# VHH binders against E3 ubiquitin-protein ligase UPL5 (UPL5): the designs that were tried, part 6

Target 1, 342 residues: E3 ubiquitin-protein ligase UPL5 (UPL5), of Arabidopsis thaliana (Mouse-ear cress) (q9su29r532to873)
Amino acid sequence: SPEALHGGLFMEFKNEEATGPGVLREWFYLVCQEIFNPKNTLFLRSADDFRRFSPNPASKVDPLHPDFFEFTGRVIALALMHKVQVGVLFDRVFFLQLAGLKISLEDIKDTDRIMYNSCKQILEMDPEFFDSNAGLGLTFVLETEELGKRDTIELCPDGKLKAVNSKNRKQYVDLLIERRFATPILEQVKQFSRGFTDMLSHSVPPRSFFKRLYLEDLDGMLRGGENPISIDDWKAHTEYNGFKETDRQIDWFWKILKKMTEEEQRSILFFWTSNKFVPVEGFRGLSSKLYIYRLYEANDRLPLSHTCFYRLCIPRYPTITLMEQRLRLIAQDHVSSSFGKW

## First folded at step 1 (VHH)

Design b17 (framework vhh_7b18_3)
Fold by ESMFold2-Fast, scan of step 1:
Structure b17 (fold): chain B 342 residues (1-342), chain A 123 residues (1-123)
Amino acid sequence: as target 1 above (342 residues)
Amino acid sequence: QVQLVETGGGLVQPGGSLRLSCAASGFTFSDYAMGWARQVPGKGLEWVSYISSGGYTEYQDSVKGRFTISRDNAKSTVYLQMNSLKPEDTAVYYCARDSYEYSLGWTDAFDIWGQGTQVTVSS
């Protein structure tokens, strides 16, 4: 009948609305959350920002990894073309490689502070002093330890025999950074770029696209605005040792955190984990649960942390006022930056 | 003003060796990645090797282990040492500059090309 036919057309229209841009945007988000899931072998979280990802060098053990990185490049290109925010961010080094830009010493400052400090000292040391100390005994090699095996990589032909001196130390540092950060993921970057380029029909090469952006511009395109830290999610992924969840001190702890500014909350997170940001999927994305351990020392002691194990150690504070005072002290930028950097 | 001038091509027997040189002028050579590409008559352009500004090298699978790319920044020159040459290596070889400073290199990103040098592997 005519009324039954009109009912069918109405239902078809409503189904089309349900499969509109909102559903497509959710699909991109879910696909990217799965691709960039660190439980998979494809990508690793950045050490300085849990929201950021770089290709996993170890992904090459999977014979399908080239197809996966090419697919990922296609998905990201499509998301960017359709102005879809996918909820993942790129590590600075990965972004720079996509842009075809040099990875500078400043670009690795937060990624590897030990290497940053060493390279900076090499470059800034007085030339006569550097040469009088035989280039600190350095040669054109990179020492690596991967899967428990040590390897020595020559940065140039006969690098083991080539001493670093005041005339070649800039070249040494440039080669060291390139080999340490760019070279291990080069094949993954190439496969990603092939997928990205194929989707853009070679009219906008990946290099040209990424080179015209700052990292924070790309962040806006991929993620949108910053999300505040969910204290309820933080609490749901925290376990206790020496305290019961029902203890007054634990209730006080979470109440104090909820009253803190976003900056203070990030400082506490940094003190606890050495990271200022949580994964885009929340605390479930961390490699481990967080732990609050009881200190059996003086009940007025400042908190301690073992960041490698996501442990925050606090005494059984006698009052909420004292706990708040101690937590606010470690929430000060200059104090939190002095702790949790192993 | 920007120029790439190639030398070192020629006729060589299978199993022989050649060294190609590319002299660059008109830009800060040390800031740019350089590459070599080759073209067989009637076929498309094929990349052969790449060297970054920092000295990182890459090779096409068919030449890996036989060809070596190197650079001398003091002379603004890039080299391609070709060993164990095969008839399939017969082509015009082009030197090229990457369009981006400090790039690790993609073959579609070269902006300045030399005029080419003929390499013939026969008999």
Scores: ipSAE 0.000, ipTM 0.246, lowest interface PAE 13.3, mean pLDDT 78

Design b19 (framework vhh_brivekimig_d4)
Fold by ESMFold2-Fast, scan of step 1:
Structure b19 (fold): chain B 342 residues (1-342), chain A 120 residues (1-120)
Amino acid sequence: as target 1 above (342 residues)
Amino acid sequence: EVQLVESGGGVVQPGGSLRLSCAASGFTFSSYWMSWVRQAPGKGPEWVSSISGSGSDTLYADSVKGRFTISRDNSKNTLYLQMNSLRPEDTALYYCARDEYSYGLEFDYSSQGTLVTVSS
């Protein structure tokens, strides 16, 4: 069920034969919001940054978890191919595993400071002192605690019998970090990569895709910039049909938008374009200019949007108060996700 | 220069067994996950099995679970695939691959492969 679509938008997507760019963008966003919902067992928030997600090791209890992670990989690959913002950020460790890169001690510094300090002490301790103290009694095992129970995992064959010493402590730390951070989600990473690879095999070399990127590059592709929205930049990239830029209603529109909270502004942007975030380079980075179209209907009706063409359709409202009321209504989260969009 | 050389393929009857070997060179073998990938005639590549650098963890495709066993000898830089209870559907070119935690077909492998034919 994590891949289930939100009600009305699924019907719009189906009825439009999945070909409209705005319908496609909104579909991917909503599907990913459902997949990465922490209430589902597939992903969990990163300890370092709650905006970032990593596969949940506990997802293995669900027999369908391989299918869900493969589906997620396909969805992300398709979103990237279509340049769609999905509104999700990946955890650094998850990103490094997708890139096929080894998780280093420095990569866990902000994730688990206690483990970082302990491993650093093991590696930096004087060799003779370390060995004279029997490697602090360490063997090639990882101690785990789940549901209050302590257990041991061997890092190598017969690891319980293999003492850590000054000659093998680098290997010990490397295996410890791998088992603690990489191995618990390895199956999920492999299933995700399978789905991702199947979608990209003919468009881009999948094995080099993540290795070519910094995490910040992927962040920009998946959700755009998180900087506050520049209303002046937004206005500069907006054109009008059925209104003149000098019309009082257009002046009212931009004044109302400037008075809105950042959350409300992002909701308006999402309603208009199916993008919640602006590209890193600003509105110039959008695939098209934005348009405000006049509706020749009742002067009190709610705005409509045609997200495929970045069109916001509004009537010639008689008062600024009425326009503000209508815009604030579509700025509510539950309304901006599907109401009046197609 | 990464080099992988597969061997051990051949013709075998249904229910038979074969052991494939892969000799690796040009990289630190024990630091990489290694995989077996196969390509049947007229079909796309299919991942078969993977093994961790230390040998402690193994993964198998559902189609081969209980029949195939992946193993490695890090002292010899050699990867193995023990194939039991072979079926006609197992007929394919088998490739050894360095997978670096990638799944699917994101592997560094040679074009050589070793042919396994299961027929009566």
Scores: ipSAE 0.000, ipTM 0.238, lowest interface PAE 15.8, mean pLDDT 77

Design b2 (framework vhh_brivekimig_d4)
Fold by ESMFold2-Fast, scan of step 1:
Structure b2 (fold): chain B 342 residues (1-342), chain A 121 residues (1-121)
Amino acid sequence: as target 1 above (342 residues)
Amino acid sequence: EVQLVESGGGVVQPGGSLRLSCAASGFTFSDYGMSWVRQAPGKGPEWVSSISGSGSDTLYADSVKGRFTISRDNSKNTLYLQMNSLRPEDTALYYCARDSEWYGEGTFDYSSQGTLVTVSS
């Protein structure tokens, strides 16, 4: 049923819901927000950045978790192929696993600083001192501790009997980090990669795609820039149809938008374009200019949008108060995600 | 530098067929998704169909699904729209458009000049 539902959502997107680029962008955003909801068992939010996600090791309790991760991989591949910004970010460890890269010590610095400091001391300690102290009694094992429960995992065959010394300590640290951070989500990463590959050319492995990127590059593709929105830049890249730039309604529009909170501004951007974030270069980085079209209808009508063409449609509102009321309604999440978008 | 040149427009009777072509130059054609967009007199632009760079994936507006077929020939740098069972409502200027390269966000960075399709009896 859940597999059929997720398969059905993909099929519905491809056949029924995918009627235009703006509709596609909204669909991807909403589906990804549901998939990456931390109330589900699939993904966990990063402790240092609540926008970043990694697979939940505990997702294995659900027998359908492989199908969910495969579906997620397909969705992300389609979003990247269609150049759709989906509004979610990946945790660094998850990104590195997708790239087929080893997790380095620097990659866990902000994730587990105690482990980072401990491993750094092991690697930087004087070789003669380290060896004369029998590698501080370390062997090739990872010790895990839950509340009142301690377990010992061997990092290699006979790891309990293999002492750490100055010649093998780099290997020890590499295996320790891999087992602690990579191995617990290895199955989820494999399923995601399977789904991702199914949507690409058979000859293009997912590792080659992710390996060519820095995490910050992927962030830009998935979410866009996180810099505050420049209203002056937004205005400079907006043209008008049925209004003159000097019209009082256009002056009101930009004044209202400038007074809105960042959250409200991003909601207006999403209603207008189906994207909450601008490119890192600002509005110049968008492939098209934005347009404000006049509606020749009732003067109290809610705005409409045609996101395929970056078009916001508004009537010639008689007062700034009425325009502000209508724009603030559109800026609310429950209204901006569906009502009046085309 | 980027150029999209259309052909194949004209007048056709209801129920007839037309094939639009769009010759692309100035970029690596197979790297880009392509779309057809139309604009009827006095109406706003309406997205019609899209095709991926490889040609493996296609999408259609509900109004044309089952009647129109988008295709491409990457060896000839040409995009096609086969229009069957044409209706008076299909009368419009038809534009060939290239999907955005960077920061695509599901929008177009280049389009053709437009070719007129008139369905009348």
Scores: ipSAE 0.000, ipTM 0.095, lowest interface PAE 22.7, mean pLDDT 77

Design b20 (framework vhh_ozoralizumab_d1)
Fold by ESMFold2-Fast, scan of step 1:
Structure b20 (fold): chain B 342 residues (1-342), chain A 122 residues (1-122)
Amino acid sequence: as target 1 above (342 residues)
Amino acid sequence: EVQLVESGGGLVQPGGSLRLSCAASGFTFSSYYMYWVRQAPGKGLEWVSEINSGGDSTKYPDSVKGRFTISRDNAKNTLYLQMNSLRPEDTAVYYCARGLDYYESSGYLDYRGQGTLVTVSS
């Protein structure tokens, strides 16, 4: 229950400050797993990216929700200060709200695909056809349904009486997005920002912090290691099938990885595991060991991966130069996200 | 056309049990290695279990070994996953998946179903 969550989380916060740095990282992992658990009413996951979270508008049913969001802001600020990987990401809409930026139609694509598609159709319909069909009967209202309760929110004064047409449909879509995504979580964003600012010990408002970042920068801070990936730790947690550890191709593989940039190494890790970032405890924290499997196809073939098994499949490349060429090709972000992985 | 349809997901308490089923059609089910894979909230895909074409050889990761049992009925074109001693960390969407055109375990998946949600919560 929210009452049970309140007691537990605030007690853990007090204990964390008392314990000092040595226990801090494990505490962050446990606290964030509880805060961002969808079974708790605080946050909702994004529909198209289960790694991403935004405040739950329904959290306001709990009178203690301002305290929970203030606490969450403190936890995230403290994690960022200590460069701790917490394993959660923010939804783009939540990020933009923290930055004080306007939410556009493109920003909701991964948050609410149905609404994105509907709004896109409204904007892209032929003007004459749209107007001939009385703007599809649309007026300046947002219809909401929560737990079976249907409500109608006016987007502007007398919005129920204002018809949508080809001349005002962009204004209609802009107001819909604001009322749907910005307004329902306004209090949660304010409380999170309060806690966040308090912990950073900076004289800078939270909006200034978030406004200077791309979402990808924040993603790296919340899940990324600013420290280089330990290739020795990676190798220590890798087993082989169809190769011996002493094979020259295996020696070449680890040598190539050590010469790669951090971005290239993260792209290889993503190709192999569907994760760009190592757990806070290192490779031992992965759900399985990693495996390099021999591929018995042509010796010049691109690597393949089976990410649910943490398997990277490579042929017995005849030269280090060819292996490096093939690995660098899959290290390109657009290749590593789409080709040869399951 | 290949179709895999999962069922049997739901809400269960920690320590409870649940049985998942997968109805297969559009291919010779008895000729393929079959798999269960899962995706927990905010996580990548995780392999859960493997069964050979004949149903006499199975493989599991340590995370579920001794708790989960994969089985198949080739006459009914149906794959099963018996899940016992369920834990909160078992909360995930569970997918039925077909191995890539081999009688041997290759680890490659060709098709997967739409998934069935398993929630382990008190």
Scores: ipSAE 0.000, ipTM 0.186, lowest interface PAE 19.4, mean pLDDT 77

Design b21 (framework vhh_8pnl_2)
Fold by ESMFold2-Fast, scan of step 1:
Structure b21 (fold): chain B 342 residues (1-342), chain A 120 residues (1-120)
Amino acid sequence: as target 1 above (342 residues)
Amino acid sequence: QGQLVESGGGLVQPGGSLRLSCADAGFTFSDYAMAWYRQAPGKERELVARITSGGSTNYADFVKGRFTISRDNAKSTLYLQMNSLKPEDTAMYYCAKEWTYSEGYSYDYWGQGTRVTVSA
């Protein structure tokens, strides 16, 4: 059985009589930690943005997964109604399915670049050239890999025998995208939508709610805007090696961070941890404390980071001006994404 | 997920009747619009009948008055009652369910089909 949602938590939610704002917010914190925990089989994190989630196709192994997704829909609707930021974002394709919109080729560009490029070539080939080459030998099938096993899924009856040609290639691409991205989570989307509608409004289906929004609007509701990073919280979860907390260089470091722009602060965080955003619970939600290590190399050296251990390595800079110059340099997006990380 | 399995096809004399069934092993059958399609040799696949989750039905002109589509949500099964069969009804019959609930309907799951042959 799944440990994501114990029967007790589900019953507490169903039978709750009255909650104050603080009690309700703590409840959302606990429940969302369970629902969106990567150890649970309900949701998967997006590889390029750890803030974003989509239903896990493997969740179907659990016979209770429909109840879990319905419950999740209720939780999200309730959070939206009470204007509670749950600290998670939805993957674009999940958002589109909630809106009842067809997933288009352009929608998968960042999700699966290889499939995007392949499908775009299929659609843009000259019709006469495409047909003279027997549709490149393509048939109405999707090839998949599961635990190292290759499977072939027919997109339509006798799909292995149905050739792709210039007249049916748009249908082929549409079916391929739906089968790859929409179909594996269709049941989960439906159960989520039931729970969402049940809480929000029976007269306004989820598709109507989500269709009226841009993804960025939903992002604001679920996470809030790009909220400022708490430098005090960052400092409270930072330890030192080769420096004392009372050292002037450490005082300079935190003063420089405080006067940086939000964009610069996020770039420093990314350089240090490979993440631009902290969890909803703040720095305590990170997998370890952060560390500032002293480099004994050169007093003017650029910072280095060891992101797996949340280490920022800096020399004992002789002036606050030099430290600021070095930190601002690594705070530039093109530098922080590629320099000194291991 | 959801595996669709058609049954009930066979050889029938003109004027005869057959009842096709399509069993869905997936969850939420009651939430989906379901359809029957057919494909005769040398022809494209064509829609025969469609039934919404709410029970509303639509039929192709060439089967109106002869075929009846129905569903049993408790058994997760789709049916097609075919009466007054004609040689022109000879085809492979497929069931399908909707991928999306927006304006543009798409079908995700197709069965392997069941053969209907109408001849003397």
Scores: ipSAE 0.000, ipTM 0.121, lowest interface PAE 18.5, mean pLDDT 76

Design b22 (framework vhh_7b18_3)
Fold by ESMFold2-Fast, scan of step 1:
Structure b22 (fold): chain B 342 residues (1-342), chain A 123 residues (1-123)
Amino acid sequence: as target 1 above (342 residues)
Amino acid sequence: QVQLVETGGGLVQPGGSLRLSCAASGFTFSSYWMGWARQVPGKGLEWVSYISSGGSTEYQDSVKGRFTISRDNAKSTVYLQMNSLKPEDTAVYYCATETYLFGSDSYYYMDVWGQGTQVTVSS
């Protein structure tokens, strides 16, 4: 399957160079959305940033996981080579491993705050106090739970018998971080790197590529910049029922939307469609055209929506001020999540 | 600190076999991925095979079914059994260790390569 997906993507890539660049970008986006879906066992979403992904240590349960990670590396390399934004971001720890860089204590601060604080305390305690308390009873071991089984991993030979003290506590912390964050996904990272290298220059190892970047540089390459909603594109994919496009109320509607903040615009989109974000290809990527229906009720009524049909229902408001007031009300987060059904 | 020493190369006729060995020292062998790469005359370096710390293996398509990588953690040695050798397999073969972290005192990844061993497949 991964080889079939790779072949299919490559063939479509060659074909799309003749037919349109937008379809190529959509294919990369959709393939990566499928690969990085947290509902499958390949990748986990980062706890503090849902846009970021790291290999799932439990993916080892599937004997084919090496092929899946190799395929993923090939896809990402192809996207980067052709400057296509794929819409996913990497977790910092995954990025550092791809770069071949040691994961430092500071690097896990946002990944595991509890472990960060614990390790920082171990390193910053007064040496005499630390040693007087027998290194807090610590030994060179990491306690883990995998597949429901609790296990004790020795960080060094005979680690169960090696006490942590003020002289070796830095080594203890370094080994602990390596074993907890790097080692569990080492195989996945290696297979990804293999696939990535196959697509790039044969003489350039993947560490050279990633080592030259900051995580923020890679973020820009993979997801691109902030994409504001195009109101003109939104209008071009909107039809009317009970209004003419030339009606003053329709002119007011689009003028109000253009003056709204990005947050307000996304709230209006969510109220209308149950989607906060426009697809990478724009409004044409939505499952339907959008519709503004006229309500033949009170002229001061709040908008209603029927999100299954992308319908926004509004009365023929008598003034732009009243329309703006009503639209801003439904643009509030607490209101946009409480749809009025038509 | 870390050393890799390859042995087992030589001259062999097409269809013959060779077993390469790589003796590792200076690191916790069992925790590291090991691999073989080769450099064909007039061409760049290419990976031949990998073996993970857990024993999972991967091969370049051109050697799959003919070459077998294995490891002996007790002896800190990785092997490459090469069968049905072809003239196209003529290259210097390098043992390599790859890890995303190296040593408690190092803050950078280090690719460690051995000295290499020449394999020549010719009549």
Scores: ipSAE 0.000, ipTM 0.128, lowest interface PAE 18.2, mean pLDDT 75

Design b23 (framework vhh_8emy_2)
Fold by ESMFold2-Fast, scan of step 1:
Structure b23 (fold): chain B 342 residues (1-342), chain A 123 residues (1-123)
Amino acid sequence: as target 1 above (342 residues)
Amino acid sequence: QVQLQESGGGLVQPGSSLRLSCAASGFTFSSYAMHWVRQAPGKGPEWVSSISSSGDSTNYATSVKGRFSISRDNPSKTLYLQMNSLRPEDSAVYYCARDFTSEYYGSGEFDYRGQGTQVTVSS
């Protein structure tokens, strides 16, 4: 159950001598991959920025959805407290709801461009023209069509009877945006906030943490930098044990990494550190320097990693071709997730 | 015109009880969720408790859960906060606030709040 999984992670964190930070970071990655998997319908990708997630309004059909959202809030709070990057970005609307801030017209520009343009036209239309055309026949209602069924939602008491005019159109747009984007996920936001706040110090109000941040700040905390990885910066923050910086194998290593695709480089980084993204400030922002340790086992051995110490362990490979083959095996996503890690 | 008027604050000893009231006027009270928010000297506002428009759902900040109880009387348009086992850290100005919706977590903004009532818990 979510409570059992959360309890297990909490005990592992409290006993760092038993689990280590590398095991903790890998657990967050796996849990978040499951939570944000499109197949389980808890979260949806943002239409105009597919890197971002917001709660799925339809998740409420699952009786367990409150438990899942509360658990997710606890997981994210725990990750933020321990500076673990989970690789998830939140949609702007979801972020504002967590912050307890009202969603404005400008906030939906990248979420729903069609609705943004329509509402902007309503607000910018000449007052005399708008009123002479009876507010384009608009009343304080939201019309919805899901699965071929029409429904009419009143935005305020007696909204069906209240005409939109030049004096109340700002209120109309504000209520329309709230009902369209905020209200459908209200319960999910509430449960997430409950889980999140229960993990923080008892004096922090449910919305105070997010209210102090810009979305870009939260992005940095949750995912780190999305810029291409600087191999030169990576090398500058790497030290060696059992190899000299001048060794031919070390030169080969950096040449191979530089030739890899961005996805392959991120897979190597994940295998090595359990972090898929570099902090916004670069490798300087990592909690430790990275190390390449020599393995004294057979010279064709696959790499190993000790992620809690940022150690990559490789033998003294006899050829660049063999090293490249071994590193590419580690760079495959399904292999790099658990193979050879502590 | 929307108006919210808090009352019932005062100076009390630690461990005492106090009941706050908020009289609402100028709107259909029974259609809105309501909140209690407090602000201690030198600190930002802290949400304390919420109640749905019907009174069927309530929620509390962790710091007050089990000690405070929120309730409402829709016919008399009054919101209440029963505070038990008061602690020095409960000392603050307490505000009654209206949500935009019937849901206690609302639009994330209080569109109206009262003038506040001062609660001081000290020996």
Scores: ipSAE 0.000, ipTM 0.088, lowest interface PAE 24.6, mean pLDDT 77

Design b24 (framework vhh_etentamig_d1)
Fold by ESMFold2-Fast, scan of step 1:
Structure b24 (fold): chain B 342 residues (1-342), chain A 124 residues (1-124)
Amino acid sequence: as target 1 above (342 residues)
Amino acid sequence: EVQLLESGGGLVQPGGSLRLSCAASGFTFSSYAMSWVRQAPGKGPEWVSGISGSGGSTYYADSVKGRFTISRDNSKNTLYLQMNSLRAEDTAVYYCAKDVSEYLRGSTYYFDYRGQGTLVTVSS
């Protein structure tokens, strides 16, 4: 049942917290990757930025969607409480709804440029000209195309019969924006807020949390800083077992890592720690130092990791070329996710 | 693509034991909680048991608690259900299920994917 699934995932969070920060971070990352997967009915990628998500209005087709949005709110609240960066960003409109703020015309300029320009023209048109042309034939309705079918939604009682004029056009635009962006996800926002509020009620007054933040502040909490990974900082917070810092294999390791792309570096970090993002304060913000352990198996073996202990295990590779081949293989996103528990 | 293949079902006497297996492919097995769901003839689906990605947490429906044990081997991408002290009411098709909301049509269990099932018949 959904209650059993919700309870099960909550209990898993409690158990993973007890087993160490590496397992906890992996759990949050993977749960959020599934929740925010666009192939699911829960969330859609924002049109202006595919890193950002908003609730899917179509999720209402599933009668159990309220339970999943409540669960999502709990997961995000717990991630924020534990300072876990989940790698997901919120759409501006979703953020404003969570903050209890009205969506203004300026808030949609990057989200829906066509609608922004249309509404701006309606508001800025000369009043006399607008009224002389019967408000361009506009009435208090929103026309939508859903599943290839045109539909007409009334913005107010008898809106189909209410003409837009120079005296009511601001009200028209305000209602149009609300109905287009806010109303379709109102229930999802409510359920998310319910779950989020339940988790934060002890530590922070819930109604003030989102209101106190700019979107950029929340971005930093959920995804971390935009700074590239400092390899020197990474090295400074790494210790060795079975290798000496002066060993040629350790010198090769850091040289290879430094010449990798940012995406490859983040994949190596994920393989090693189950986290793709460094805290804004750098590697000192991690709960533990990182470790490179010598593996005494075959000298050509793939690296292994014990993410709960921030341990990367590698054999004493005979050449820099072989080490690079093995590290680049685990830097592939699909490979690093498959070996996170080794 | 995601694939889940159940095996181990069969005919067993009341009080007997049976072990079900589910071979998973097409996704990172250790990263997802897994469940067993059963459907008895003429009845709706019933969630039976769940296990965390790490295997550290296990959950059971009251109807099977103390009799069934869920486990997983992440190195083999395999989920197991050890069923002991079987009763006639345990007769059902047992499905392996990956936790996530439904892809195409709402199911009461919100699985991303479920397998084809394996039949367990408890009869004298």
Scores: ipSAE 0.000, ipTM 0.091, lowest interface PAE 22.1, mean pLDDT 76

